VHH binders against q9c0y8. Designs and how they scored, part 25

Target 1, 316 residues: q9c0y8
Amino acid sequence: MSASHPGILHEYTERLVAFELVGKSNVTLTSNVTRSLLLFVGGLGDGLLTVPYVQELVNPLDEIGWSIVQVQTQSSYIGWGTGSLKRDDEDLHKAVDYFLHIGGADFSTRKIVLMGHSTGSQNVLYYLTQSILPNYLIAGIAQAPVSDREAAYQFNGKEKTKELVDWVKAEYLDKGLGNDVLPRSKVENFFGEVPTSANRCIDLTDVRGNDDFFSSDLSADDFAKTFGNLKEISGSTAHSQLILLMSERDEFVSPSTDKAQLLNRFRESIRPTTSNSSLSGIIPGATHNVGPKSSPEALKWLINQLITALRSFIDQ
Short names: E, the ipSAE of ESMFold2; O, the ipSAE of OpenDDE; V2, 0.75 times the mean of E and O plus 0.25 times the DockQ between their complexes.

## First folded at step 19 (VHH; framework vhh_vobarilizumab_d1)

Design e2 (at its last look DockQ between E and O 0.96; V2 from the best seeds 0.72)
Fold by OpenDDE, look of step 19:
Structure e2 (fold): chain B 316 residues (1-316), chain A 121 residues (1-121)
Amino acid sequence: as target 1 above (316 residues)
Amino acid sequence: EVQLVESGGGLVQPGGSLRLSCAASGFTFSDYYMAWYRQAPGKGRELVARISSGGETYYADSVKGRFTISRDNAKNTLYLQMNSLRPEDTAVYYCARGVFSIARGSEFDYWGQGTLVTVSS
């Protein structure tokens, strides 16, 4: 991977930017109204080019008429500690609006797919199901959807996680101090060096917290409230496609978890059923971020899967 | 200063048993998950077992049912009970301190010097 990539830095808000990665064709969203884009949002801790496979997608997607844009939200890098899915969703909607129209384009000429990595998957699901703002995505792709709560169980322990949740509820939420930042000395074993609010702590670690979409211990009723409630595309009776791509060797998922079964549980919950894409699957040999420790075929599989999906959306 | 010191390695016959210890100091032991790794001659370092700060355990398939990882927080000590040892278990065994964050996942930031385990008839 190269240390740099050519592209265009966009200011999609007064204080937020997104980077359009330019491929070999040099075609840009500004220069072509029919150019579609994959809008990419990382997970906790991610920023520009922090997900290693992003640069590898540029030319393959460019060849089929798609640009990649990596978006920075207020949650990028360490901003997630005081963020929320709701705030993220507001930022993402601003990005979608900006990129839908640059170059004189609109929904009839340009398609947008939102792809999320890791906690970006929660952003994708939230956008398509929980957001009160209009949906302008033709599809969402959740790559490496994982439960942050269950990750904490795996490394810190279930009981210790519950103790943290109980403590935060009692000392902060019950007192109306949800926006206060928790003492690092109390939570660094969960959140590292990142200043983390009481609310964000609960979102990430509480049972059925605001971010709790992908936990294996959730019920069918829980999934029905999320996967089962995809919104219509604004101005249409159609619904977005939802593609779920799990990593086979995801280190955030417990080794005791049957990933195939879990994926099926997610898919079976998707409503309407027409939004349940047959392209959902498990990336073979892939670590969480499909990084250098992944099998050599993992990235190729991901690229091919994306190409197949994106081609299908242009015909819709 | 963070220190990890392994002990208990040695020569053992196939089918025999050993118990490794890792003495930890310089940090709050109970707040960290710990792991055992091993490196055989000519091979890369591999995870053997890990234990969460809460006591949840994970084992590599190659040692499952034979090895047991445990911890004594009062003694700041990590253990690896190795039973039914095989020649292929011959390696230098390392204890490691694990650091977890939701954003970055699990990383190991401190390692012991290692203790040699030789299984030979």
Scores: ipSAE 0.744, ipTM 0.886, lowest interface PAE 0.6, mean pLDDT 96
Fold by ESMFold2, look of step 19:
Order: structure tokens, then sequence, then C-alpha cells
Structure e2 (fold): chain B 316 residues (1-316), chain A 121 residues (1-121)
């Protein structure tokens, strides 16, 4: 388990950090103003080094002049329970602003791609479609864009999840107590030990809650409001690219879900259509986080897709 | 203390049926999803069937249409009805309690001692 990982810890805003992993070249974002970065945000419960494939990306990206940076947000680890996609988005914009300028770089010399794993995929989609702040990302990559609501349906049951939602609305939201933390005994089978607000519960588990971007029972009209609204890159007429990478053996996704058809539904909703990357796909043999239970070829496939994408963004 | 106690295993001929039971105690049974796993000689444990706390079911492809998982929340009991048994169903069958959270996903934190099912041919 324990290992040392060479890198630079950046304080990108007061009390929040991001870790730039350093590859064999020893080139960093501070030492080379033309060096670009993949900014990585994990899912609920994630933090530094919790997603197993991130370390394996360091040297492949380094070889093409890219750093990988793991961002900590207020929602990292257990902080998500009282947070929101909007709060995450604010943190991520602060990180993007910081990295865009460090070492004396600017928009003309440094490219930034935001990659999210699991619920980090909601962060990516939110950043590219819902944020009211300027967009400086040339692309977003969503690995394992899964529905939290449908995961709850799978393990706790659809009707029990709806009962929780109705109870939270009646006992908290209707009483103006949306920011209150829910009693653990009522919600531990959905959120475990993590203190979770009424608002956060609704965001994650209600039909069309604020996090509910990837559920298979959403309509084309629902997807048009999200996937159909990608923003242009600030100061450019180009729009961000969106790459969607599902895990073939994702344990959060119901076995009854046709992942290929769901992926196609997401992609066909992307507007402008030029933002719909041909590099989207299903990672063969991959578990949710492409961990050690994945087939041996899963990681190599992922690395190949990422290298292909990142190289193409430099050569535009 | 959490306890899971399987029963109902035995020797059966191909084509026969068995019904496994798992008596649960020491926790609020209705709040947890539950599963049956099996382990054949020389093999790892594999999922057979799973049932959500709300009653929704999933089956491994190898048993679909032949096995039925169910639960009785009033009796704190998990069941596996096994029909059309085949020699390859021979295994020790384990009851498992699932823990789920939206952040960490699913895992199994308690297991029964297992009950042996032998399907002779």
Amino acid sequence: as target 1 above (316 residues)
Amino acid sequence: EVQLVESGGGLVQPGGSLRLSCAASGFTFSDYYMAWYRQAPGKGRELVARISSGGETYYADSVKGRFTISRDNAKNTLYLQMNSLRPEDTAVYYCARGVFSIARGSEFDYWGQGTLVTVSS
C-alpha cells in the first residue's frame, strides 16, 4: 500500500490543494509555461491517490508534455455530504484559474482538460454546461459517468429511494431546513457514515435532482438541457470537447442497463455536435475505477485513449 | 452481533430442487441488500443472486430462470429456490450481507458459514 509519489503540492486557494505528479522528465507546470495539464477530480469519497489508475498516467502524459494534477475540493473525502455540484464547480474554477497562470503561463501557452471519475463526471458536465463562470477548458473527460440515483435503486430499491426522497422533502425542505444534516439512522443505508444534508440527499437521489445527469430513465429533453448545452472556450469561437468513457464491468451500473445504447443516447444529445468526441467509448474489462479487478487490457486501453485525445489538443 | 446461518443444503440428483434459507440476526435485516454466493471446489466465490433491501433482484447468467432469490423481512430470512439443478451447481453456498453507500458502492461485510449443495450425476 504505502509508497512515495514525487510531485508538487499546490495551494490553489486558501486551504485547498492540488497535487501535480512529476514524471521521469522532471518537467513541471512551474518550470515550463507551455506544459499543459489534465486536472483530475475523483468521485464521492475520493481524494489524493484514491483512484488507482491516476499514478499510472503520470509517465505516459509526461512523455507528451502533460502533467496530471489531482485536485482536492471541499467535497473530497467526506466533505461531499454537505456540499453541492455548484460548490464543487466554484472550487474547480479556482483551481483552473490558478493552474492557467502559474509559472507565468497564460491561455495561449497552456491547455487544461478536466477529467472526472464517477461523480467527478457530474463535475465535468456541470462545468461545461451549467456553470455561469468563464470556460477555459478545451475538453472534459468523464470516466464512469454513472447515475447515483439508479445505483441507489439497484441496492436499496426504487420505492425505498422514493420514500426517502418524499420523507426528506416533507420533514426538511418543506420546513426550510435544506441545509440540515439528516439523522444518520434514517439515511445510513444510502450515505453510510458521511454527514449528509437534506439538500445533498435530494441532489443525489431525487428524479432530476441536481446531480441526476446520467440516469437511463431520463428523456431526450432532459439530456438536451445538459449534454445539449456545452459552452464555448472563453475568448474563442471553439467549444469544449466532451469524451465519455464507460467501464464495461462497472459494478455501480445495473446489469440490465445496455451501456452501449446509453452511451449513444448521451452522445447524440451533445450540442454543439462538433463537441461530441469520437474518442468516447467503453473501456473493455474495466471495473468502476479501473482497479486491480479489471482485465489486464483495460488500463492500456484507457491510457491509449487519453494520449490520443491530449496529443490532438496540442496539435490544433 | 451479526449472524447469518444457512440451511437447506444437501445431496440431490440432476434436475432436482433445493431451497436454501439464511436466518439473519443482530441487525435490521430490511435495511440491507443480501446475496447468495457459491464456491465450487478449487474455485473462488462467485455471485449467484442478489436482492436489494427493497426487493429488486439480480441473477448470474448461469442461474437465470432456474434460481429465485427472495426475502421475508418479517422473518429476517433470505431464501434461494434452486430448480433444475445441474452438476456444475455443486458448491458451498454462502449468505452474505451487503453494505451500500452512494459514495463507496457495494461490498459484503458479513458471511454465513455456508451450506453444501451436491448435485450427483
Scores: ipSAE 0.540, ipTM 0.777, lowest interface PAE 1.6, mean pLDDT 92
ESMFold2 (binder alone), look of step 19: mean pLDDT 84; pTM 0.850

Design e3 (at its last look DockQ between E and O 0.91; V2 from the best seeds 0.67)
Fold by OpenDDE, look of step 19:
Structure e3 (fold): chain B 316 residues (1-316), chain A 121 residues (1-121)
Amino acid sequence: as target 1 above (316 residues)
Amino acid sequence: EVQLVESGGGLVQPGGSLRLSCAASGFTFSDYYMAWYRQAPGKGRELVARISSGGETYYADSVKGRFTISRDNAKNTLYLQMNSLRPEDTAVYYCARGYFSIARGSEYDYWGQGTLVTVSS
């Protein structure tokens, strides 16, 4: 991977930027009104070029008429500790609006797909289901959707996680101190060095917390409230496609979890059923971020799935 | 200063047993998940077993049913009970302290010097 990548830095808000990675054709969103884009949002801790496979997508997507844009939100890097899916969604809607119109484009000429990695998957699902703002995505792609709560169970323990939740509820939420930052000495084994608010702690670690979309112990009714409630695309009766791509060797998922079964549970819950893409699947040999410890075929598989999906959206 | 010191390695016959210990100091042992790794000659380092701070365990398929990882928080000690040892278990075994965050996942930030286990007839 190269240390540098050519592109255009966009200021889509007064304080936030997004980076359009430019491919070999040198075609940009500004120069081509019919150019479509994959808008990419990372997970917790991610920023620009922190997900290793992103740079590898640039030229393959460029060849089929798609740009890739990495978005910085207020949650980028360490900002997630005091963030929320709602705040993220507001930022993402600003980004979508900006990129939908630059170069003189609109929804009739430019398509946008939102792709999320890791907790970015919660952003994708939230955008398509729970957001109160208009939906302008032709599709969402959730790559490596995982339960942060169950990850905590795996490494810290179920009971210790529950103790944390109970403590935070009692000492902060019940007292109206949800926005306070938790003492590092009490929560660093969960959140590292990142300043984390009481609310964010609960979002990530409580049963049916605001971020609890992908836990294996959730019920069909729980999934119906999320996967089962995809919104219409604004100005249309059509719905966005939802593609779920799990990593086969995802280290955040318990080895005891049947990933194929879990994926099927998610897919079966998607409503309307027409939004359930046949392109959902498990990335063979892939670690969480499809990084260097993945099988050599993992990245190629991901690229091919994306190309197939993105081609289909232009024809719609 | 964080320290991990392995002990209990040695020469053993196939089918034999050994118990490895890792003495931990310089940190609150009970707050961290721990792991055993091993490195055989000419091979890369591989995960053998992991134990969460809550006591949940994970084993590599190659040692499942034969090895048991455990911890004594009062003694700040990690253990690996190895039964039914095979020649392919020959390796230097390392104790490692786990670092976990929801954002970064699981990493290991401290390692012991290792203890040699040789299984040979």
Scores: ipSAE 0.666, ipTM 0.854, lowest interface PAE 0.7, mean pLDDT 95
Fold by ESMFold2, look of step 19:
Structure e3 (fold): chain B 316 residues (1-316), chain A 121 residues (1-121)
Amino acid sequence: as target 1 above (316 residues)
Amino acid sequence: EVQLVESGGGLVQPGGSLRLSCAASGFTFSDYYMAWYRQAPGKGRELVARISSGGETYYADSVKGRFTISRDNAKNTLYLQMNSLRPEDTAVYYCARGYFSIARGSEYDYWGQGTLVTVSS
């Protein structure tokens, strides 16, 4: 619903902003107080204030010395259709670098957690599997780590999705036209009105496309290349924690998928095993974005898990 | 201009069968997933069955094994074959068009007027 939200708009790189919501304490990341942050990235179509639970995190985090920052990337809103996971990752690294260098905090004392919702979960996992991590990034949180490909299978059909992929490869990729926007008439039942490049279509809908981290038909070898490949934090032998939070009533996940079993398969693949957080779980009664159709307990459960995690990082 | 017109409802004894139809017009039928919902007196609407644009089907537990959803894309028609009907299947049955995109997920944007199914002895 429409409302005013107090905060600080940060230009973290040319043409890109992040919005720091301000809690009851009025302490911000630019104050003369050491302050840690939860850096939040939404999914496809998301932007500032579109994921409903983010606003509810402001005061609980504020009470334990954490700020929440919503990151706008080049892929926010409708930009994702011509983007890529790699481009998103470049934007997120610039955001992290910006927040490591502002305010009254010693760089060595500020802690950063990267949290993603939906395809933001692919952003989190991708970030953690790149080269050596900054000393300040202590955890990644993936809420609703769902497969875009299997969502397309559920609503459009597996064979229709394969036909689209084959057609895009033949008519675009094989002709060197990967950056071209696809005709709306061919793709509107997959991507709606969002202009979508041939490359982006393949990333999202092809088997083992560049975004295809969470599909239930992937093998243990597939998961080993992602979940099994978390990187060290710079200047340390430590690794980031990874917390996975599935929504129990996630409408993007096929009713035939056993979410508990799938979560266990993700977690068993995490390497190093010390990065496999015991705080991972399934949010009871939650829809995809833990929105108003969720059971009343879903949001409280999510807040409890997040506060438990963030408090534990403060104590270390 | 989108129109969904249900037909085939009526009165039937327990154990009987009915076949519902939904004639669709004003859109490219084969591009959309479709569903049957029902609403019993004094109750909210509940999903009965769903069929993807590619023909894959899903059923509520209460009807699995007894009801079959299908579609004929050449005739722009959605069907629900209801067998082994029970008194608790008594409801108004609605045809619904689903809208899906990877970014926004799924929702139902058009509904028919409904057709009444009464199962009584």
Scores: ipSAE 0.503, ipTM 0.764, lowest interface PAE 1.9, mean pLDDT 90
ESMFold2 (binder alone), look of step 19: mean pLDDT 86; pTM 0.863

Design e4 (at its last look DockQ between E and O 0.54; V2 from the best seeds 0.00; counts 0 for: pae O 3.0 > 2)
Fold by OpenDDE, look of step 19:
Structure e4 (fold): chain B 316 residues (1-316), chain A 121 residues (1-121)
Amino acid sequence: as target 1 above (316 residues)
Amino acid sequence: EVQLVESGGGLVQPGGSLRLSCAASGFTFSDYYMAWYRQAPGKGRELVARISSGGETYYADSVKGRFTISRDNAKNTLYLQMNSLRPEDTAVYYCARGVFSIVRGSEYDYWGQGTLVTVSS
């Protein structure tokens, strides 16, 4: 792993940045209007290059005419504790707009794919289904989509999680205090040292909370409201592709969960059906972040799936 | 300072039983997910059993029906009851504290020094 990475730091807002990783060709989004990009957003706790496989994607993507850009949102690092999918979506739309146009490009010359890791998967799905802002993505990729609620059940206990939800609703939401930060002494076993708002707590841990997209106990009707509701690409009748990539050894998914079956349930719910990519699948031997504890073939598999997908989008 | 100290390891005959203990200190034990891992000579560290703060348990297939993980929150102690021990259970056993489930990253942040279990005739 390299300690430094060549690239360009972009200010896509006055206060937020994104890092374009430059590959061996030295081609950049600024220098080439036809250069496309994979816009990458991490999960809870992530910032720049905190997901280990990101730097490994640079050269393979570069070879096929794609740049990779990692975006920082207000939710990066510990910012998620007081954030929301809606806020994240606003940041991401600003990023997409910025990168769509730098170098004199537009939607006709440059394609953007949004890839999310972990909770970034909720961002991807939200962007494509629930956002009230225009969709300018040719595709979304959800890597390691997991239920934070079910993770809480696994690690903290189902009943204790319910007790937390009930307490937060009674003491904060019912009193109009949803934006207040919860006392660390009450919630640190769930959220650690991260300041967490009452609303964010409920988003992550309540049944059918705002972030509850990937839970195994959701109904077909629930999935129809999310997966089944992909928006048109702005200015077109076409729809974005949605690719779901689960990690086979995801430590945040219950061992009792059949991942293949769950993935199939997600895919079957995707509407229109043309957005359901055949490239969705399970990354063999991969931990949650496809990190060093993964099998050696896991990263290669991921890279190959991405290359296949990204090549197909250029022809559209 | 967070500390985990394993005990109860030793030599036992095949078919025998042992009970391991892990004494925890330096944190609110009852709020944390805990686990037992083991590492046999020449092999990688593997999960044996998990227990949530709420008491939900998981077992590796290799020990299911033979091992029982439990906790006493009043004593800040994690236990592993091992029955019907086999030679292949020979390993150093480690207790570990789980990280917060919502925060993505490492699964465990603290480990004990381990206790040796040898199953031999």
Scores: ipSAE 0.045, ipTM 0.564, lowest interface PAE 3.0, mean pLDDT 94
Fold by ESMFold2, look of step 19:
Structure e4 (fold): chain B 316 residues (1-316), chain A 121 residues (1-121)
Amino acid sequence: as target 1 above (316 residues)
Amino acid sequence: EVQLVESGGGLVQPGGSLRLSCAASGFTFSDYYMAWYRQAPGKGRELVARISSGGETYYADSVKGRFTISRDNAKNTLYLQMNSLRPEDTAVYYCARGVFSIVRGSEYDYWGQGTLVTVSS
C-alpha cells in the first residue's frame, strides 16, 4: 500500500542518499547530535521502503532514542548487478562518516549500529572484517544472512548453477572480460532482468565467491576467514557485537537446511568470542523479509530483540 | 504454451490414499521448481509441498510424514502421494510452476485447473 513517510533525506555523498524516518518524538539526528542510529542496508533489489519491517521499527526505536536510517548505495535497486561488496563497503563508509559528523567534527558522539537484510548481511560482515572500525560503530546486525548460491541451488539446481559458473569463467573471466554484462538469455533464471556482470555472477553463485559467506557447505576454515576476523574499534581493544537473526520460514533457505545448526556454526566461528552476541536467534514464524506472510508474532519478536540490543548499547 | 494438467483426485475414505499427477508441457520441466497447493472451500490457497529442480522437498507442517512430492523429469510429470488422508485434506489441489531469481525470490507463474480431493465417510 502507498503511504507518506515523514523524514529527513540526507545526501551523505554526491548522488547517494540515506532516509531518516521521523518518529513521534520528532527528535532527529540533526536536532540531537548525540542521538544514536540504526543504519539499515537492504539486499539485492532493495531500496527505500522495500523491506516491509523498516517502517514498523521507527516508533519503537524512537522511544529509546534511536533513529532508523535507510541507506541507498550504488547497488540499490538494480545497481548491484554491476557492483561488488567492496563498492558497497566504500559507500557505507561514506555514510557512516557523514552521520558521525552531522553536528560538526567535534560534536558527534553518537553510536551507530549497522543492520543488513539479506545480502545487506554480507555488507555488514564485510564491513566488520576489513579494517579497524570507527569508534562509534558498535555493532552489526545481520537479518536473514542467507546464501545466494544455495538459493540458486535450491531452485535452479546445483549442477545447472555450476555449469553457469564454469561457462562464465571460461568465456569471460579467463578472457579478461569480468566487467562485461552477461547475456540475459544465459542468466535470466538466476538474476531475472537485472544487468549482471561476469564478476558479479561469480561473486554470488560460485563456491567461495566474494558474497559467499553463509552457505551451509562451507567449512570451519572458511568461516574463520570471515566470522572469525572481526576487527577492533578504533581507539579501543573492544570489538563490535555481531547479532545474527535468521527467519524461521525463510523461503530462500533450503528446506533441508537445519537453521539452528547453521546459526550455531556461524556463531561458534565468531572471533573474538566476545563479539558473539547472545541476542542472535531465529525469528519465529518469519519469512525472509519478515513481511505480511509472516506469523503475526514475528515482527513483535524482531522488535523486542532489536530494542533489547539497542538499549544494552546505550547502557555502556 | 505452458500447460499443467492435474489428475488423480476423487473420493476417498479417511485413512485412505490417493496419488495425484500433474502433466507438464510447453517448457523445459527439469529447469523449474514445482509445487502442489490446495484450496479448501472458503479458504485461500495454501502450499502443500514443493520440490526443486534438483529434487529437494519441502512440506507444510499439516502434511509432513503423510504426503510425498516427487517428479519424473523424463516424463515431465509431478506427483503427490497422499497417505493417511483426513477430512481436513478435502480441497482442490493445484499444480504450480515456480520461477526464481536471486533478487525477487520465488513465485508461481502458471497454475493448473485443479483436481478435487474429497475425504469423507
Scores: ipSAE 0.399, ipTM 0.670, lowest interface PAE 2.3, mean pLDDT 89
ESMFold2 (binder alone), look of step 19: mean pLDDT 85; pTM 0.857

## First folded at step 20 (VHH; framework vhh_vobarilizumab_d1)

Design i1 (at its last look DockQ between E and O 0.79; V2 from the best seeds 0.58)
Fold by OpenDDE, look of step 20:
Structure i1 (fold): chain B 316 residues (1-316), chain A 121 residues (1-121)
Amino acid sequence: as target 1 above (316 residues)
Amino acid sequence: EVQLVESGGGLVQPGGSLRLSCAASGFTFSDYYMAWYRQAPGKGRELVARISSGGETYYADSVKGRFTISRDNAKNTLYLQMNSLRPEDTAVYYCARGVFSIARGSTYDYWGQGTLVTVSS
């Protein structure tokens, strides 16, 4: 069933857009300098409103003075196959900068929270740990952070995944062909119809690849390099908050994995410790994207948790 | 045409054993992960066990230690060995073909017609 959503389409680059979903109050980021925003980035394959719960956040957030913006990056839809976290991060920085200032706002009047779904969680963590945040406070929310590598293990097989990695390294990376797109006939089982570069393949499927943040077999030292390395705000000693929200029924996490334990391992690794939010948790009854197969309470829980988080950020 | 045909269901006493088979055709069986689901009367369909194309297995907590999922790629056949059966295992058991995408688009795109397993004294 088709649906229409009121909002404002923003051109935050020459070629990329973001959609501000407008709530019942009709207040927008352009019209109100004190309006804060949740900047939402989807996972692999996602585009505008491909994550079902996004539209459900609009009015609850609007009621507390927050807009939700869905960002399109070069990686949106099938673009991820030839992308990278670095490229994504560049796009996100442009988006953040744009939305920070529209309507005459700045870091003194507007707060921005980054929220990522699925692989968007890698984007969030990458954003918070790879770059110093210039002149604004950003919190990150990682919803359904999962290991793409371990997902491949679950469905394609661990050994087959390793064979893929070894083959790509030998035939492409070792030859300086990292930007070449892999033959579909060789990688379709992993990446479907999405053209995928050798580098991107390795990012997603290699041990300690560039996207390998959330794998359960990583060491404490590995987590220290990511969770343990949140950057400070430029000109300040303050650090952003990181909230991790795992789905209880996440189908891309092995049933044998203790999600609570894994979440705790992530949280314990967060540095500085003040960035480890007590609001991190497991969404009860939620599938990966908190979609229709989730328990009815899952979405409500997520909404309430977000509202609580966003209110807390304004008070900081 | 993709086809999945389950067999091996029947009536068994508590503590008994059954072996289900799923004959696959119309696709390269070895390239897909496969799963067994079951649906009890009045309940929703639930995952019982899953096996990757590489042979890695996963089980629901309710069947761990009792059920074994396996595959014979040369025969294009999926198996479910069910031991120590309980009345609560009574259900229609379905074979399903899984399609994985790293882009989180994994789903089951083909299902068998199911085979009934009844555990009763």
Scores: ipSAE 0.426, ipTM 0.754, lowest interface PAE 1.2, mean pLDDT 94
Fold by ESMFold2, look of step 20:
Structure i1 (fold): chain B 316 residues (1-316), chain A 121 residues (1-121)
Amino acid sequence: as target 1 above (316 residues)
Amino acid sequence: EVQLVESGGGLVQPGGSLRLSCAASGFTFSDYYMAWYRQAPGKGRELVARISSGGETYYADSVKGRFTISRDNAKNTLYLQMNSLRPEDTAVYYCARGVFSIARGSTYDYWGQGTLVTVSS
């Protein structure tokens, strides 16, 4: 059930922390200014150690001189219900700025990759394409970039989801009550026990809501506004790489969805085209979070892709 | 308390039809997605069909075109119409209640006791 995990807890801004897991080498971001990091953000409901594969990344990354750091944001655990991608993005930029400099590092010596799981994938895409803040990431990795709206369609029904959206707009947004928490009885089959604001409900469940990046019914023009808008790395003409890793057996995705086709649609929209990493793919046999119900090869495949990518960012 | 009670199983000839029912009580039936699973002797449970709270359906490939899942929210009842039955459809069929949230995804928290369907000459 429980275990102890050695690491360093960083307060990267007041009241927010990130946990650097320490591998067998005992080298850390504070002890080595040239050590690079994979900054990891989970999905809705996630926090420290909630995504099962993160522990398994520690030593493989350590062997190639990378730390894995799990970031807690204001949206971690139940905080997401009254949050937004914009608020998350501000937290993540503070974390990136902090880690660029600790141990005496600077931008020229330390590389940072942002990896997101599930709705953390929306955080990655937002950071790289929508944020108005400077970008210092050499890459973003989106694992299980799934549509929250289409998950709601699959289990609650498309028409019931649209009825909820219309009701929230009429009774809350049109009345200037976007920050109000919705009655639990109206939304518990969408958001469970998590207090959820009217604005957050719309972000997650409305067509083209602020979180709605990955729905299969979006058009090429919709994807051009997101995937088609990757930012330059600040102070450079280079752009971040984007790696998309879908789970083959993702339980949030309708069984009728052709994942390979959907992945190709995302990738074809990426601009500049040089940011479209060839390391994108579908993790064979993987469940949403690559957990214990995954095929044995799923975790091995994921580790291999990550090692290949991270090594390539240093060898230049 | 949540209760799910299956009925309608029995012995049927290959090519025949059966209609299974699941009577639900102890919760607001119309708010939950529901599923039929089956378990053949010596094998694990497998999904047969699923229906969202809004009525959208999903079917396993092995039954698509032959089975129809439906629900009557006024009667708190889930149905499975099984046509063109084959010997390999022989199993105990279970009704299951689904629980979904955007943060946690989907799982099944309550199961019925099952109803036996035998397809044999």
Scores: ipSAE 0.583, ipTM 0.788, lowest interface PAE 1.4, mean pLDDT 92
ESMFold2 (binder alone), look of step 20: mean pLDDT 85; pTM 0.853

